# Designs tried in a protein design chat: miniprotein binders against q56y42. Part 18

Target 1, 350 residues: q56y42
Amino acid sequence: CSNNTSNITTFKPLKLPLFWPWQKVKMGPLSVSPMGFGTWAWGNQLLWGYQTSMDDQLQQAFELALENGINLFDTADSYGTGRLNGQSERLLGKFIKESQGLKGKQNEVVVATKFAAYPWRLTSGQFVNACRASLDRLQIDQLGIGQLHWSTASYAPLQELVLWDGLVQMYEKGLVRAVGVSNYGPQQLVKIHDYLKTRGVPLCSAQVQFSLLSMGKEQLEIKSICDELGIRLISYSPLGLGMLTGKYSSSKLPTGPRSLLFRQILPGLEPLLLALSEIAKKRGKTMPQVAINWCICKGTVPIPGIKSVRHVEDNLGALGWKLTNDEQLQLEYAAKESPKSMIQNIFQTR
Below, E stands for the ipSAE of ESMFold2; O stands for the ipSAE of OpenDDE; V2 stands for 0.75 times the mean of E and O plus 0.25 times the DockQ between their complexes.

## First folded at step 12 (miniprotein)

Design h1 (at its last look DockQ between E and O 0.96; V2 from the best seeds 0.89)
Fold by ESMFold2, look of step 12:
Structure h1 (fold): chain B 350 residues (1-350), chain A 98 residues (1-98)
Amino acid sequence: as target 1 above (350 residues)
Amino acid sequence: SPEEVLQKLDELFKEIQEALKRGDLEAVRELLLRLWELVYRILEEAREKGNPEAIELMERFFEIFLRLVEAFEYGDMEAFKLLLDELKELAQEIKRAL
């Protein structure tokens, strides 16, 4: 934080890239920035208080990310509440179309969206139509990554096979450059990989909650499977939904609707928060930047959320440097000393 | 069998509320998946019988349930409780339509 200023001057400093082209990461046939951004908050009135008056700031945040070399943006067809169902995709599409920074290079943006496994998506054709609806909301001709949002294996294994065939058809019809999955456990991840491999469809990514607060045995097994099979792990909630920022502690708990969650987890995090703080101070970085950099160092692509220009500015500081191996081990040891972890998504399978 | 399923729905809602009162978030997570699965099976049966009113109510149930899951994941327990109450009311409407 001591390296950041609060004021804007009239001069324009020389703009060096935050990361070099060789630091991009492979995601199947795609080359993506080492960090992306998630758009869960876009259109979410319930949890994030979204109003359309915020769109200009969201657009400015999007432009800042692009200006600094970010090309991966993650959304979902279920993002947006009530009458704003699908609004996250509509906003992303609008910002891509209106961006002066892209100047006809819109195809260099990798859009990753997710298709909800709704109980009424019962044929592969219905799943393909969901993809076409997403393309319509985004106003683009092709996705970078089409993702199945969660597995139905725990409750509807026959539906899941239909959705897998839907992913195959999306790829064969040229609607997506690659496919991915979200909230898949290790066993189901191997199964879909084999299914898609025999059909010549690249499974490029697996998106799960992965962070210093979500690196238990099963999450590490997912990571290991991804490494073995050439699947890129996309880390969602890399900051533990705010617990890894240093804003709160056991002596400074939030009030209001999230207090139950924080009371259960924060008191056990002191070793991890101290390790993050010590490394942040040593490196002249913020605690969020260290937590995100750790995800990058593990070979994952974190997707912190976009809510404001300030959040994007801070998150971009996670780029351009690497934790040493000793610093990574220090953080991992401290995380293992913390007996509490984030609760996984209800749909995550074995 | 509809009466047995309706009893299981009521029991699951009560179990979720009790688990939340004691702060057992892992239990809540497990119970939420069981509730989703139960309503999914009811929807399959409603499709076989050709009951469009019940199907429409259950599709609305699943849309609201996704918001409940998001509130749970984010840790917003006030939003969670409000959405859970809305799902309980909708479950009664589903019972009437079966």
Scores: ipSAE 0.865, ipTM 0.942, lowest interface PAE 0.8, mean pLDDT 90
Fold by OpenDDE base, look of step 12:
Structure h1 (fold): chain B 350 residues (1-350), chain A 98 residues (1-98)
Amino acid sequence: as target 1 above (350 residues)
Amino acid sequence: SPEEVLQKLDELFKEIQEALKRGDLEAVRELLLRLWELVYRILEEAREKGNPEAIELMERFFEIFLRLVEAFEYGDMEAFKLLLDELKELAQEIKRAL
């Protein structure tokens, strides 16, 4: 009796793509997913309790994102605590290299890193060397997007010009495919755009805090300037540190170290949380997915943080659908009823 | 004068602690930027004078300061307080090296 073990080729059901290729977003010369992922938690021991034992879980989360067509990963050279400085870039480089089994998708990965404006980066050459050090940690020859992490205009305007020339030199040397900035306000964003334009370097992205908790006059002005100048807005903290998740309310304050910030913002957030909940229920989505989808509908690329497979799964649910204009207006109206917004970065310029 | 700079440094740390006690996070944000700007100017002067010990201490100050900013942005006030205390101690070392 010859036991013909029929190789049941388990047809993995062709998972329909969460978005179509024509739904990819232009960011200068690059084509990116409508959403990216932020890696700030990777190597952050102090605030996230990062341990190297988590690396396998982070890799699984990265691979799941990549499998679902996410190709934008945001990092920074300053990410990672103490001896783990640059750990986010090291992990991202490792995961990109080891994901070779994901045939063809690696060549589509856009790494967007941010170079800190450290006070010891006094020459354009030193800033170019920071880019090379990021490339070494990432184990790649070229970055997708090299970003200035913040402006020094308020305290060191001469250093800022040197850092801008450093971005030009990174681009001219082919170390980066595109250049971007983070934490630039409206006026300083125009200045750097004009500076780069006169040197034949396109400013491709501006990364700012943008969410239903960070959509004030300044954020709307930055968005307007980005639209006029052909700059893609990258929205960090799209969930407002988790305040837009519905996990917390004025009646359900977080315990522990974040309680002060949450106690200041959660009171009066009820209209926004209600609107998020109602729309989420109507759409068969979660409140986080609605909040991220709003950022996409506003023409930004949100970069929610990833720490686990679950966070990736939850955030991927923000794709493949769109809020109606009426639902967007309902959320924006409810957001304007909130008496407090998120605190901006200390280096956010005017 | 060096003494005036040192006094301003102590005043800023005091004002940050007072703003934190009253829960005025916007005042904390503004004072953190002023603290960064002040230490940046001290670093420029230390470079001009050729004080390598003070320079090294201030480079370490800025590395810790970025962690303080991350704690502030994340709203982790326990981590923020610990890092602020570390910066205050390091500021006293900088003062002794100037």
Scores: ipSAE 0.860, ipTM 0.942, lowest interface PAE 0.7, mean pLDDT 92
ESMFold2 (binder alone), look of step 12: mean pLDDT 81; pTM 0.773

Design h2 (at its last look DockQ between E and O 0.85; V2 from the best seeds 0.85)
Fold by OpenDDE base, look of step 12:
Structure h2 (fold): chain B 350 residues (1-350), chain A 98 residues (1-98)
Amino acid sequence: as target 1 above (350 residues)
Amino acid sequence: SPEEVLQKLDELFKEIQEALKRGDLEAVRELLLRLWELVYKILEEAREKGNPEAIELMEEFFEIFLRLVEAFEYGDMEAFKRLLDELKELAQEIKRAL
């Protein structure tokens, strides 16, 4: 009795790509997915209840993103609480290294980290050393994008110049493929762009809060400057901390620690939530997918947070389609009817 | 004067707590930046004077302050209040080291 164990080669159905290679976004010398993922939750014990027992789930979420052609991962050297400081970069480095089985997709990963403007980073050499420490945690020789996490212009303009020189030096040393900034306002964004340009360093990205809840005059001006200067806008908090998800409303306020913020913004958000819901229904999409797709349609690269396989699956549904101009205008009109916007970062400059 | 700086520090903590009580989150944001700027100046002066104890305490203050900012941005007002109380306690230790 010859047991012919027929090796049923389970043909994994060729998952059609969610986006085509020509839909990749240029960010300086880099080519990135139309959406990235943010890793702020990784190692955040205080606000997210991070535990090391979650690492397998985070790895699965990362691998699912990578399998679906996401190659931009945003992190920071300040991410991770207390003893878990730098944990986000450590996890990202581990997951990149262990993803070698994903048929060379590892080599396409663009790590974008943000270096904190800590008050003890007083020399350009110390700021370059921060970049080296991130490379060590990430277990890689070169970063995709080294970002200044915020401007010190308001309180320490001399430190800011030192940090800008640190960005120049990390680029010249080949420690980063490109440089970027976060939390820069319109005026300060022009200044750093000009400073870097005179030194032959292209500013490739500006990361700001940009969503249907953060599209005020300042955000539109930043976007205009980015378009003029060839800077790619990275949009963080594209879901407005979950207010754009439809999970909450004026009649369904969240309980617990976030209730105050949500009570201030949800009242009067009804026109925007309605427009999101109607478009979502018409498109066979979720409200989060519509809100993220809007950020993409505006020419930004949104970086929603990654916490689980489910969050990745839900956010991946924002790809492979686009809102019409009329649907974008409908959302933007409804967003302008909202009496309150999101609060900006404390370090957001003018 | 050192006394004027210490008074301004106490005033800022009071104003943040009052802004939080009235739910004025934009005022909280502005006051947090002023608190950062004030402690930054105190740190510069402590470095110039060579006060290593005050420097170490202020470096710890800035690490906790970044967690306070994260809590504020995330809208976790319970975590924000706890971290603000921790910063207020640490600010009293900084005052004793100056």
Scores: ipSAE 0.853, ipTM 0.940, lowest interface PAE 0.7, mean pLDDT 92
Fold by ESMFold2, look of step 12:
Structure h2 (fold): chain B 350 residues (1-350), chain A 98 residues (1-98)
Amino acid sequence: as target 1 above (350 residues)
Amino acid sequence: SPEEVLQKLDELFKEIQEALKRGDLEAVRELLLRLWELVYKILEEAREKGNPEAIELMEEFFEIFLRLVEAFEYGDMEAFKRLLDELKELAQEIKRAL
């Protein structure tokens, strides 16, 4: 760094961090924090080892997020395994209702849930009833965002049109403030946007796997369409399911049940992991914080998971600062040199 | 025919297991969608014929299938194999109910 004179260029700190939680971003008619949290682990005994003894810690993690200005929480009616079907929504509703920080302010929380495109949801009325069931589990009168969890276009195009009408009815009946979609490819995204626009229903969000490990041609096309049409992209799995944390590398592979996935992707990521590490060190941040910040810099709203108080504390460190354009390009170049990327959801269309 | 469709179910389960054994995750992804589509078509036929026992079994199949998909995408191959075995057993029950 040189002397502080007008003749030489030094890095100048931003006067106002663009990514503070009080700097809400538009998502249709909604104002949301620049990062949200996902709740797919809540009630999932199969993959996450959920036990009810964890509820107190989950509640503390939820309250920490609120205290730091986070207002977007993403769930789904399919979250929770076995006897805990729907448990993610029940826990979120409980935490909202019991929160001392939200007393008198419950409507400032934007609840986004997703309705599974089950093969037995065959009428728009049945889809509206799924929304009412979610509201009952959540113990709230209105959702922020009601989302269709995936497209049925590849196997049941007639069902999909019925589900689109269901989204229209949810909005017109006042059950949701806005609607969204998840796991939609670029062509289907344009189609539903046009369908909803002619009916006066705001398509506020499109939720897809988007990260430094999931930014291939199709994912970038989806983002471009979102940018053009005023749809906010919600990034799920922003840490590549743990591959962007720095916990593992090509020389430090996991030995557990996830080792096949890691062995197929982590080799060849060393340029990306090095770039993440270098930037993290320079900024006094962690690699997860850099990866999440990158998603925000792209204009998306990432939703890392709520697993513990420690994980929320770590993820909140992604806020309050911004990668430079050069740092973003460095990461993107390193990511494009990766021989592998994350596999997309099986239902994602063209 | 119903027998031809049920043979395709057995073949898909075998193909999924073999693709996983060789580590071909993109093949597994493609085969999982084919399995979903096949059972969806069987369900449509069961509705038209009015077979409530088969319909109930297939609804359970689809619920477990979503857990299988989540295990696959999370990368938990032990959970994936257990859930795939559950789906194979349920497919046998569905065949008997048809």
Scores: ipSAE 0.849, ipTM 0.936, lowest interface PAE 0.8, mean pLDDT 88
ESMFold2 (binder alone), look of step 12: mean pLDDT 82; pTM 0.768

Design h3 (at its last look DockQ between E and O 0.81; V2 from the best seeds 0.84)
Fold by OpenDDE base, look of step 12:
Formats: C-alpha cells, sequence, structure tokens
Structure h3 (fold): chain B 350 residues (1-350), chain A 98 residues (1-98)
C-alpha cells in the first residue's frame, strides 16, 4: 500500500497589495512606492547602538518592505560610525543581492544615496569618485538617485558649483538615473534646478524635514516650488523623531539623553497629539500611520527609518488608505497651535 | 591674524557650551554652522601652506563634526557633549599643528 502523500501546495493567500501600480509616485524617470525607507540607523553605533548581530533582523525588515512593494531605499555615504563608515550602503547592497527569493522585485529597487559635501571634495572628479565608491559599497552598476547631502552655499559657494558639476557628470556618465538634493531652502533649490536644467539634467527630488512638526512657512514654500518645478519632495523625519508616535506626552516624558529636546516640544503638542489620537482611533490606525499618511496626502514621499520588522509592519499600515481633506485640515490646524516646531538641519539653506 | 582666528574658535566652543547650558537649541544650531564655517576657512589657509599633518587632523575633525550634527538632530545631548569635547581636544591639536 503506497501512501501517496499528496503534496498539499499550501496556497499562500494572495496578499492584496498595499497600493496599486498606478499609485506609484513619479520621481523624474523613476517610479517609486508612495513611501520609502531610510537606513540612517544602519551602522550607527553611537546613537542607535548598531551591532553586526542586528544584520539578520535588518535584512528581514528590508525583505518585508520589498515583499510589500516598497522599492525606495534612502541611504548616505556618510552613514555608519567610525570604522563602520559606509556600512548602511554595504548592508543595503548585501540585502538587495541576497534577496533571491524576491526574483523580479530586486530590479525594481531604487537606491537613493546622499553624497556628503566633505571639505576635501574640491573637484567634480572627486565628487564623481564618491559616487563610484557608493556603487562599489552597494555592489550595483547604477544608482537610482544621486543626492547632494547639503548645500555649501553659505560657507563655500565655489565648492557648491564644483559639486553641482559633479552631479551633472554622474548623470552624463550613467552612474545615476536621476539627481536630487537634500537640505536645500527655497532660493537655493531654484538656483540648482536652473543650473541643472541648462545642462539637460533634471532635478528629480528635494529631501527636507517635512512632517506635522515641520510644516512652517519655509517647508510650505519648498513644497510649492517642488510642485511648480516638477520636483518630488522626499520627507525625512515624518514622525518628528518619535514625538508624533503617541509614545510620549507632557505626562510621559522620555528619560535619558533625548529628554531635553522632548521636554521643550511635547508640552506644546497636546492639541496635535489629541487630533492624531482621535483620527487614529476613528480610522483603526496607529498615530505613526496617520502622521506618515498625512505626508503622503501632502504629495511627499516619506522615508521613515527601518530598525526592525515591527517598525516596517507599523509603517506599512500607513498605505492603502487616505486621510480626508477635513482630517488633513484638522491635523494642520492642531499643528499650527503648537508654539514649537522641529529644529532644522544646520546646513538647511534659505 | 592666525591668533585671532584661533581665539574665535575658542569663543565659539564656549558659546556653544553656554547655549547648551541654557537649553537654547536654536542658538546651538546657529553656532554649529559658524564653527563649521570657521574651521573650513582655517583648512583652506592650511592647504595653501601645504601642511599635510594638519590636513589629516582636519579630515578627522569634520568626520567627528558630522557625528556631532547627527547627535544634535537626534537630540542625544549626552552624545553631543562627548563629541563636542572630542572636537575641542582635536581643535587644540590642529592649533599646535598650524
Amino acid sequence: as target 1 above (350 residues)
Amino acid sequence: SPEEVLQKLDELFKEIQEALKRGDLEAVRELLLRLWELVYRILEEAREKGNPEAIELFERFFEIFLRLVEAFEYGDMEAFKRLLDELKELAQEIKRAL
């Protein structure tokens, strides 16, 4: 009696996509997910306590994001502390290469890296070499988006022109599919856009701090310029370093090294935290999911940080729905009642 | 003068520490940019003089400075203080190499 054990092919239920292909966001020549992920924590020993023993959990978090149709991953050549300089790019390159179970999805990954404006990058050739070094760490032949990490206009305007020419050369050499900037203010954003346009290089993205805690006059002006010029705004810190998560309040201040910043901002955030909580409850969502969904509704691409599978799962819940205009206005009104906003990057230009 | 530039460097480090003590994070932000700009100019002058030992110290200074900026943005004031002290020490090494 030959027991034919019928291989019950367990049909994994077709998980409905969190977003449809027509909901992908155009970013120059690229098509990206409505949300990306940031990798700043990867290799950061000093502030995050990164250890190489975490690489497996970071890989699982990356793969979960990729499985759910996330294809935008933001990094920088300066990420990783001390001897782990460039570790974020090395890990991202490793995870892209090893994600063999995700055949076809690997080719959809858009790597967006940021090249630091180091004082020793004095020639366009040196800046192009920084792009090549990122490609080597990432183990890929072409970047999705090469970004200038900050402007040097305030202190080294001659270096800035060299770095802009470096972006042109990266694009012309095919080392990057598109170019972007980070920490550019309204005036300097127009200048680089015009500089690149005259050279046939489209500026595809501007990465700035944009959230319910960073929606001041300057951020709204940057957004308006981006909309006019066809630039996609990438929103970093969409959760305001965790202040928009509901983990902390005026009655539940964080202890330890971040307590000063949080004590200065949280007491004035009660109206915003209340509005986030009410909308979250009404929608059956978390406060982080509402805060990220707001960034998407404003026409930005938020890039929350990946630290674990759990953070990916929570952030993925920001997709597949949309805040109403009234809910957006309620959040924006409550955000304007806050007397304090987030501190901007030191290199953020006008 | 070189001495005036070095004095301004010490003044900026003092002002950052005072701004941090009063919890004036916006003043800290502005002073950090001024510190970056000042050290950048000192590096330009050092390059013109052709001092290779000073150049390596400057590269290390700017690498630590970016970690200081990350600590500031993240709001880790303990890491920020440690990195600021490390930058002050390295600034004294740069002064001795110039």
Scores: ipSAE 0.852, ipTM 0.937, lowest interface PAE 0.7, mean pLDDT 92
Fold by ESMFold2, look of step 12:
Structure h3 (fold): chain B 350 residues (1-350), chain A 98 residues (1-98)
Amino acid sequence: as target 1 above (350 residues)
Amino acid sequence: SPEEVLQKLDELFKEIQEALKRGDLEAVRELLLRLWELVYRILEEAREKGNPEAIELFERFFEIFLRLVEAFEYGDMEAFKRLLDELKELAQEIKRAL
């Protein structure tokens, strides 16, 4: 081993921690930040208490994410409740257009949206028109990722074939840079992968509920298929919809409309919450940061929700470091001792 | 038969309410998919007969149904119960339009 460089004459570079915000990961033909943000809360009056007076705070949160190297934002044409139907896409498009940091670089943001498999979307042309409507609401010329929001295989397999053709046409018409799916089980995931591959269309992502509270046999099988086929898993609800934050516990149960869900799950989570807390303390991190980092360590791209500057500040702390293999196993063992886990989307298939 | 399908619809709403009352969230998940599938089939039949009023009611039904699914997944059981009641009312309007 000959060494042309000596320690007395040159500086040896330091190894940087993994998952820096600018260290993009491959998602088909795309290069995305190792974490993205979900926009489900944007325009959601029903569940998240959205009011238009919050828009400035949302815009500030969006700008902070951009400034710190985040380029993946996930939305859907069904996001927004009541008269605010489509509002999540409208807000995201507004923030992209108004961003000073993106002037001349708007296409560096990877916008991922989802198209609902409504029972009236029955032709590939109707599905392409849904994509055009999303582009209009977003005020952009091309999506990064166009996603089928859920599979119809469980109840309408003939509709699903039409929607797959719609994804092909979106790509061929240049409306999307790549396509993805959401809430697909392992069998349907393989089928659509093969369908798109023979047509030269990049299936870049599969988005499912994946977290320390949603890593059962089915979710792990989906992850394995993604790894084998070169599909990037996007993890939604990486914090178990708030259960992995440490805000509540078996001795500190919530009151209010979510109490039934939390009472069903929290009492069984003590080992997992303790493991999260112990690792967070050891690492100088928060419990949400540990839970999100775990998703990244599994090779997924988590998309925690974004509704405030404080949420973005905290979630950015999930980047720049890596759980050890022992810490990952500790968390996974504690999670498997839970008697309950998150309920999967009603449409998730085999 | 149409009468049997409509009876099954009423029974599904009752089963969902009962499963939620006992806290059986996995049962609620399974029943919601069955409700979606049943109404999807009723819509297919209504579409074949060409009934614009009924089709509009189905569109409202499925849009509200998505809010119901989101409330269920988020765990907001107050919103879930309100939306389920709205769907029950729409189901009665759909029955009358058929």
Scores: ipSAE 0.851, ipTM 0.932, lowest interface PAE 0.8, mean pLDDT 89
ESMFold2 (binder alone), look of step 12: mean pLDDT 80; pTM 0.751

Design h4 (at its last look DockQ between E and O 0.95; V2 from the best seeds 0.88)
Fold by ESMFold2, look of step 12:
Structure h4 (fold): chain B 350 residues (1-350), chain A 98 residues (1-98)
Amino acid sequence: as target 1 above (350 residues)
Amino acid sequence: SPEEVLQKLDELFKEIQEALKRGDLEAVRELLLRLWELVYRILEEAREKGNPEAIELIERFFEIFLRLVEAFEYGDMEAFKRLLDELKELAQEIKRAL
């Protein structure tokens, strides 16, 4: 009955998933949580200040996500800087293998990785070998999703054809359960869908920058095509690289190395930040939780980053509830009144 | 035409730096793709000539270029400028190896 009684005895409270089973979404032949997590920061010394001393923190964050029903984790063979190239995949594989909650069930985690379209990947066999190298780093026998990281159509259309054949071969050899693409525009997305459909290969996902700061005509066209063709859109950078968190405003700009980007975009975001703040207060949520929930409400699967236990704990609060249709429209209207949007990846095609 | 390609490389670096100074991030995005495309053509020519020293330098260029792209996407302009300077230095080494 008292704080002293509670402090003397510890117990393990039951954890309930923040979402119900009907919240699972189809992604080709896969069933995934309505939010996943991205691992871009894992091994990135340059942008994120990664040090191996952080690995325990990352592992705890991974376990928290897993314990709360997350089964989708996105990585890439290019994640990790310098001598740590590929470190993101190595860490994810290590955490999957070491998880006691997954013992005997490691295959229930859906690993999505991406294979860079490096200029020296010139044959389908070389692309298949990139997939085998990812499997080795991850220490798993099969990926959930093997993704082509960007299109080469705008500068090397012949290379793109062999990379598409490489995706087909990865599937045919049983190295992946499905394939996906990243940074594909609407025209190229239709083309690869037709190519893969003819060969019986499931194109389960298209991963693009999609958020309240990245929902322009081109991104909405990509989403429309995904909806029509049965491709799941994976939303990367759902928080606008921190601009949607409420930490900064036009009168409270960051002083660090990202100040130029924030000064270009943030001053026009007051209507959107106000709408996010008002809805967050009304719902007893945080602004990141509202922004991520919006992506889920649009039928996309957002993949916010895993950087710390606190960030994951907050992001998990985006699950278990839904914005009303009016709240969604309020956010979308406020976003349209914001004159700036995020710059798209340099390789995103038409 | 190889002289023309190398001249375009120098011009692209200057254009990227100028676009960044004026804060025109969309222009930087477009110029970065053109720089990638130009270096891709230089790589094809180095392969045709059988020039392994140039190929090795160009592959290092692409590795650093992807980090430059990541810095651009993340908005870390300090890292972006440092990586751009490193690419400029590599571009001179590539010119000498061709």
Scores: ipSAE 0.862, ipTM 0.942, lowest interface PAE 0.8, mean pLDDT 89
Fold by OpenDDE base, look of step 12:
Formats: C-alpha cells, sequence, structure tokens
Structure h4 (fold): chain B 350 residues (1-350), chain A 98 residues (1-98)
C-alpha cells in the first residue's frame, strides 16, 4: 500500500496589496511606499533595552513589512549605543540580504540613512567616507537616500558648506541615488535646496517631526516649501512618542522615565484624543492608524518605528484607506485646541 | 579667556539642571544647543593649540551628548539625568586637559 502523501500545496490566499503601484510616492528618482519604517530602536540598548536576542523578531518584523509592499526603511549611521554603534545599518543590511524568499522585493528596497554632522567630519572627503562606511554596514553598493542628519548652521556654518559639498560628491560618485536632509527649518531648507540645485543635485526629501502633535506654523511652512520645491516631506514621530495611541490620557498617565513629558502634554490633548477615538471607531481602525493615515493624507511619508511584528501589523492598518477632508479638518481643529505641542529637535533650524 | 569658557560651561550645566527641576523642557532644549555650541568652540581651540588629549575627550563628549539628545527627544528623563551627570564628569576631565 503506497501511501501517496498528496502534497497539499496550501495556496496562501493572495493577500490583496494594501496599496496599488500607482499609490507609491515619488521621492526624487525613487518610488516609495506611502509609509516607511524607522529603525532607531535597532541597537539602542539605553532607551529601548535592545539585545541581540531580539534580532530574529526584528527580522520577522522587517520581512512582514517588505511582504506588504513597504520599501522605505529609514536608519542613521549614529544609531546603536556604545559598542553597537551602526547596529541599525548592520541589521538592516543583514535582513535585506537574508530576505531570500522575497528576491523580487529586495531590489525595491529604498534605504534612507542619515549621516551625523559629527564635529570631526571637517572635510567633504570625510563625509563621503561616512557614506562608504554606511554602505559597508548595509552591505550594498548604493544608498537610496543619503541624508544630512542635522544642520550645523547655528554653530559651524563653514562645516555645513563642507557637508553640503559632501552630499554633492556622494551623488556625483553614484554612492546615493538621491540626497535629503533632516531637522531643517524653512529658511535653511531653501538655502540647501538652492545650493544643491546650482550643482545639478536635486534635494529629494526633508525629514522633520510632523504629526497631529507637531503641526505648528513652522511645520506648515516647511510643508509649503516642500510642496513648492518638489521636496518630499518625511514625517518622523507620527504618533508623538505614543501620545496619539490612546494608551495614555490625563487620567491614565504613564509611569516611569517618560512620565514628565507625558504629564506636560496629555492634560491638553482631550479634544484631539476624543476626535482620534471617534474617527477610529467610525472607520473600524485604531487611533495610531488614524494618526498615521493623517500624515499620509497631508502628503507626507510617515516613518513609524519598527520593533515587533505586532507594531508592523498595527501600522500597516493605516494603509488602504483615506481620511475624508472633513475628518482631516476635525483632527486639525482638535489638534489646534491643544495648548502644547511636541518639543522639536535641538538642531532644528529656522 | 580659557577661564571664562570654563565658567560658562559650569553655568550651562547648572542652568540645565535648574530648568529640568522646574520642568521647563523648552529651556532645557535651548540650553542643550548652547552647550553643544560652547563645546564645539572648545574643540576648535584645542585643535588650534594641538592638544590631542583634550580633542579625544571632547570627541567622546559629543558621542555621549548625542545619546543625551536621544534621551531628551524620547522623554526618558532618568536616562537624560544619568547622561548629563556623565557629561559633567567628562567636562571636568576636559577642563584638566586644557
Amino acid sequence: as target 1 above (350 residues)
Amino acid sequence: SPEEVLQKLDELFKEIQEALKRGDLEAVRELLLRLWELVYRILEEAREKGNPEAIELIERFFEIFLRLVEAFEYGDMEAFKRLLDELKELAQEIKRAL
């Protein structure tokens, strides 16, 4: 009796894509998913308690994102604590390489890294060498986007010009497909755009804190300039460090190290948290998904942090639908009733 | 003068600690930028004088300072305080090397 074990090819149901190819966002020469993922937690022992035993979970989270058509991953050369400096780039490079079951999607991965404006990066050549060191950690020949992590204009304007020339040289050498900046204010964003334009280098992206907790006059001005100049705004902290999640309120403050910041902002957020909750209920979505979807509807590319499969699943739920204009206005009105916004980066320029 | 720079360094650390005690996080943000700018100038002077010991200590100061900024942005005030204390200790080592 020959037991023909019929190989039941389990047809994985064709998961409909969360977004269509025509819904991909242009970022200079690149085509990216409407949302990316940030990898700041990768290698951060001090604030996230990173351990190498988490690498398998981070890989699963990365692969799940990639399987669902996410192709933008943001990192930095400064990510990872102490001996784990550059760990985020090392992990990202490893996961891209090992995602062999996703071979067709690997070639679509856009790595966006940020090069720190370290005080010892005094020459354009040293800054180009920082790009090469990131490529080595990532195990790739070309970056998607090379970003200046912050401006030195306030304290070292001569260094800033050297770093800008470093971005030009990275682009001309083909080490990066596009260049971007982070933590640039309106005035400095125009200056770097004009500097790069005169050298035939398009500025493709500006990364700033942008959310329902960070939509003040400055953020709206940056967004307006980005729209005028054809720059794509990348929105970091789209969840306001978790204040937009509904996990916390004025009556349910977090305990531990973040309690001070949350105590200062949460007691003025009731209108915004209510509006998020109401829209979330109406849409059959979570409050985080509504907050991320708002960033997308505003024409930004949000980059929520990736830490686990669950966080990826939750954030992927922000795709495949859109807030109405009325729902966006309701959220923006409720956000303006908040007496306090998020604190900006210390290097955020004017 | 070198003495005036060193005094300003101690004043900034004091002002940051006072701003933190009153919960004035915007004042902390502004003072952190001023501290970065001051230590950047100290690094320029140490390079001009050819002081390799001071340069190495100051480069380490900036590496820890970026972790302090990450702690501040994340709102981890316990990590922020620990890193601020580490920077204060390292600032005293820099002062001895100048």
Scores: ipSAE 0.846, ipTM 0.936, lowest interface PAE 0.7, mean pLDDT 92
ESMFold2 (binder alone), look of step 12: mean pLDDT 87; pTM 0.863

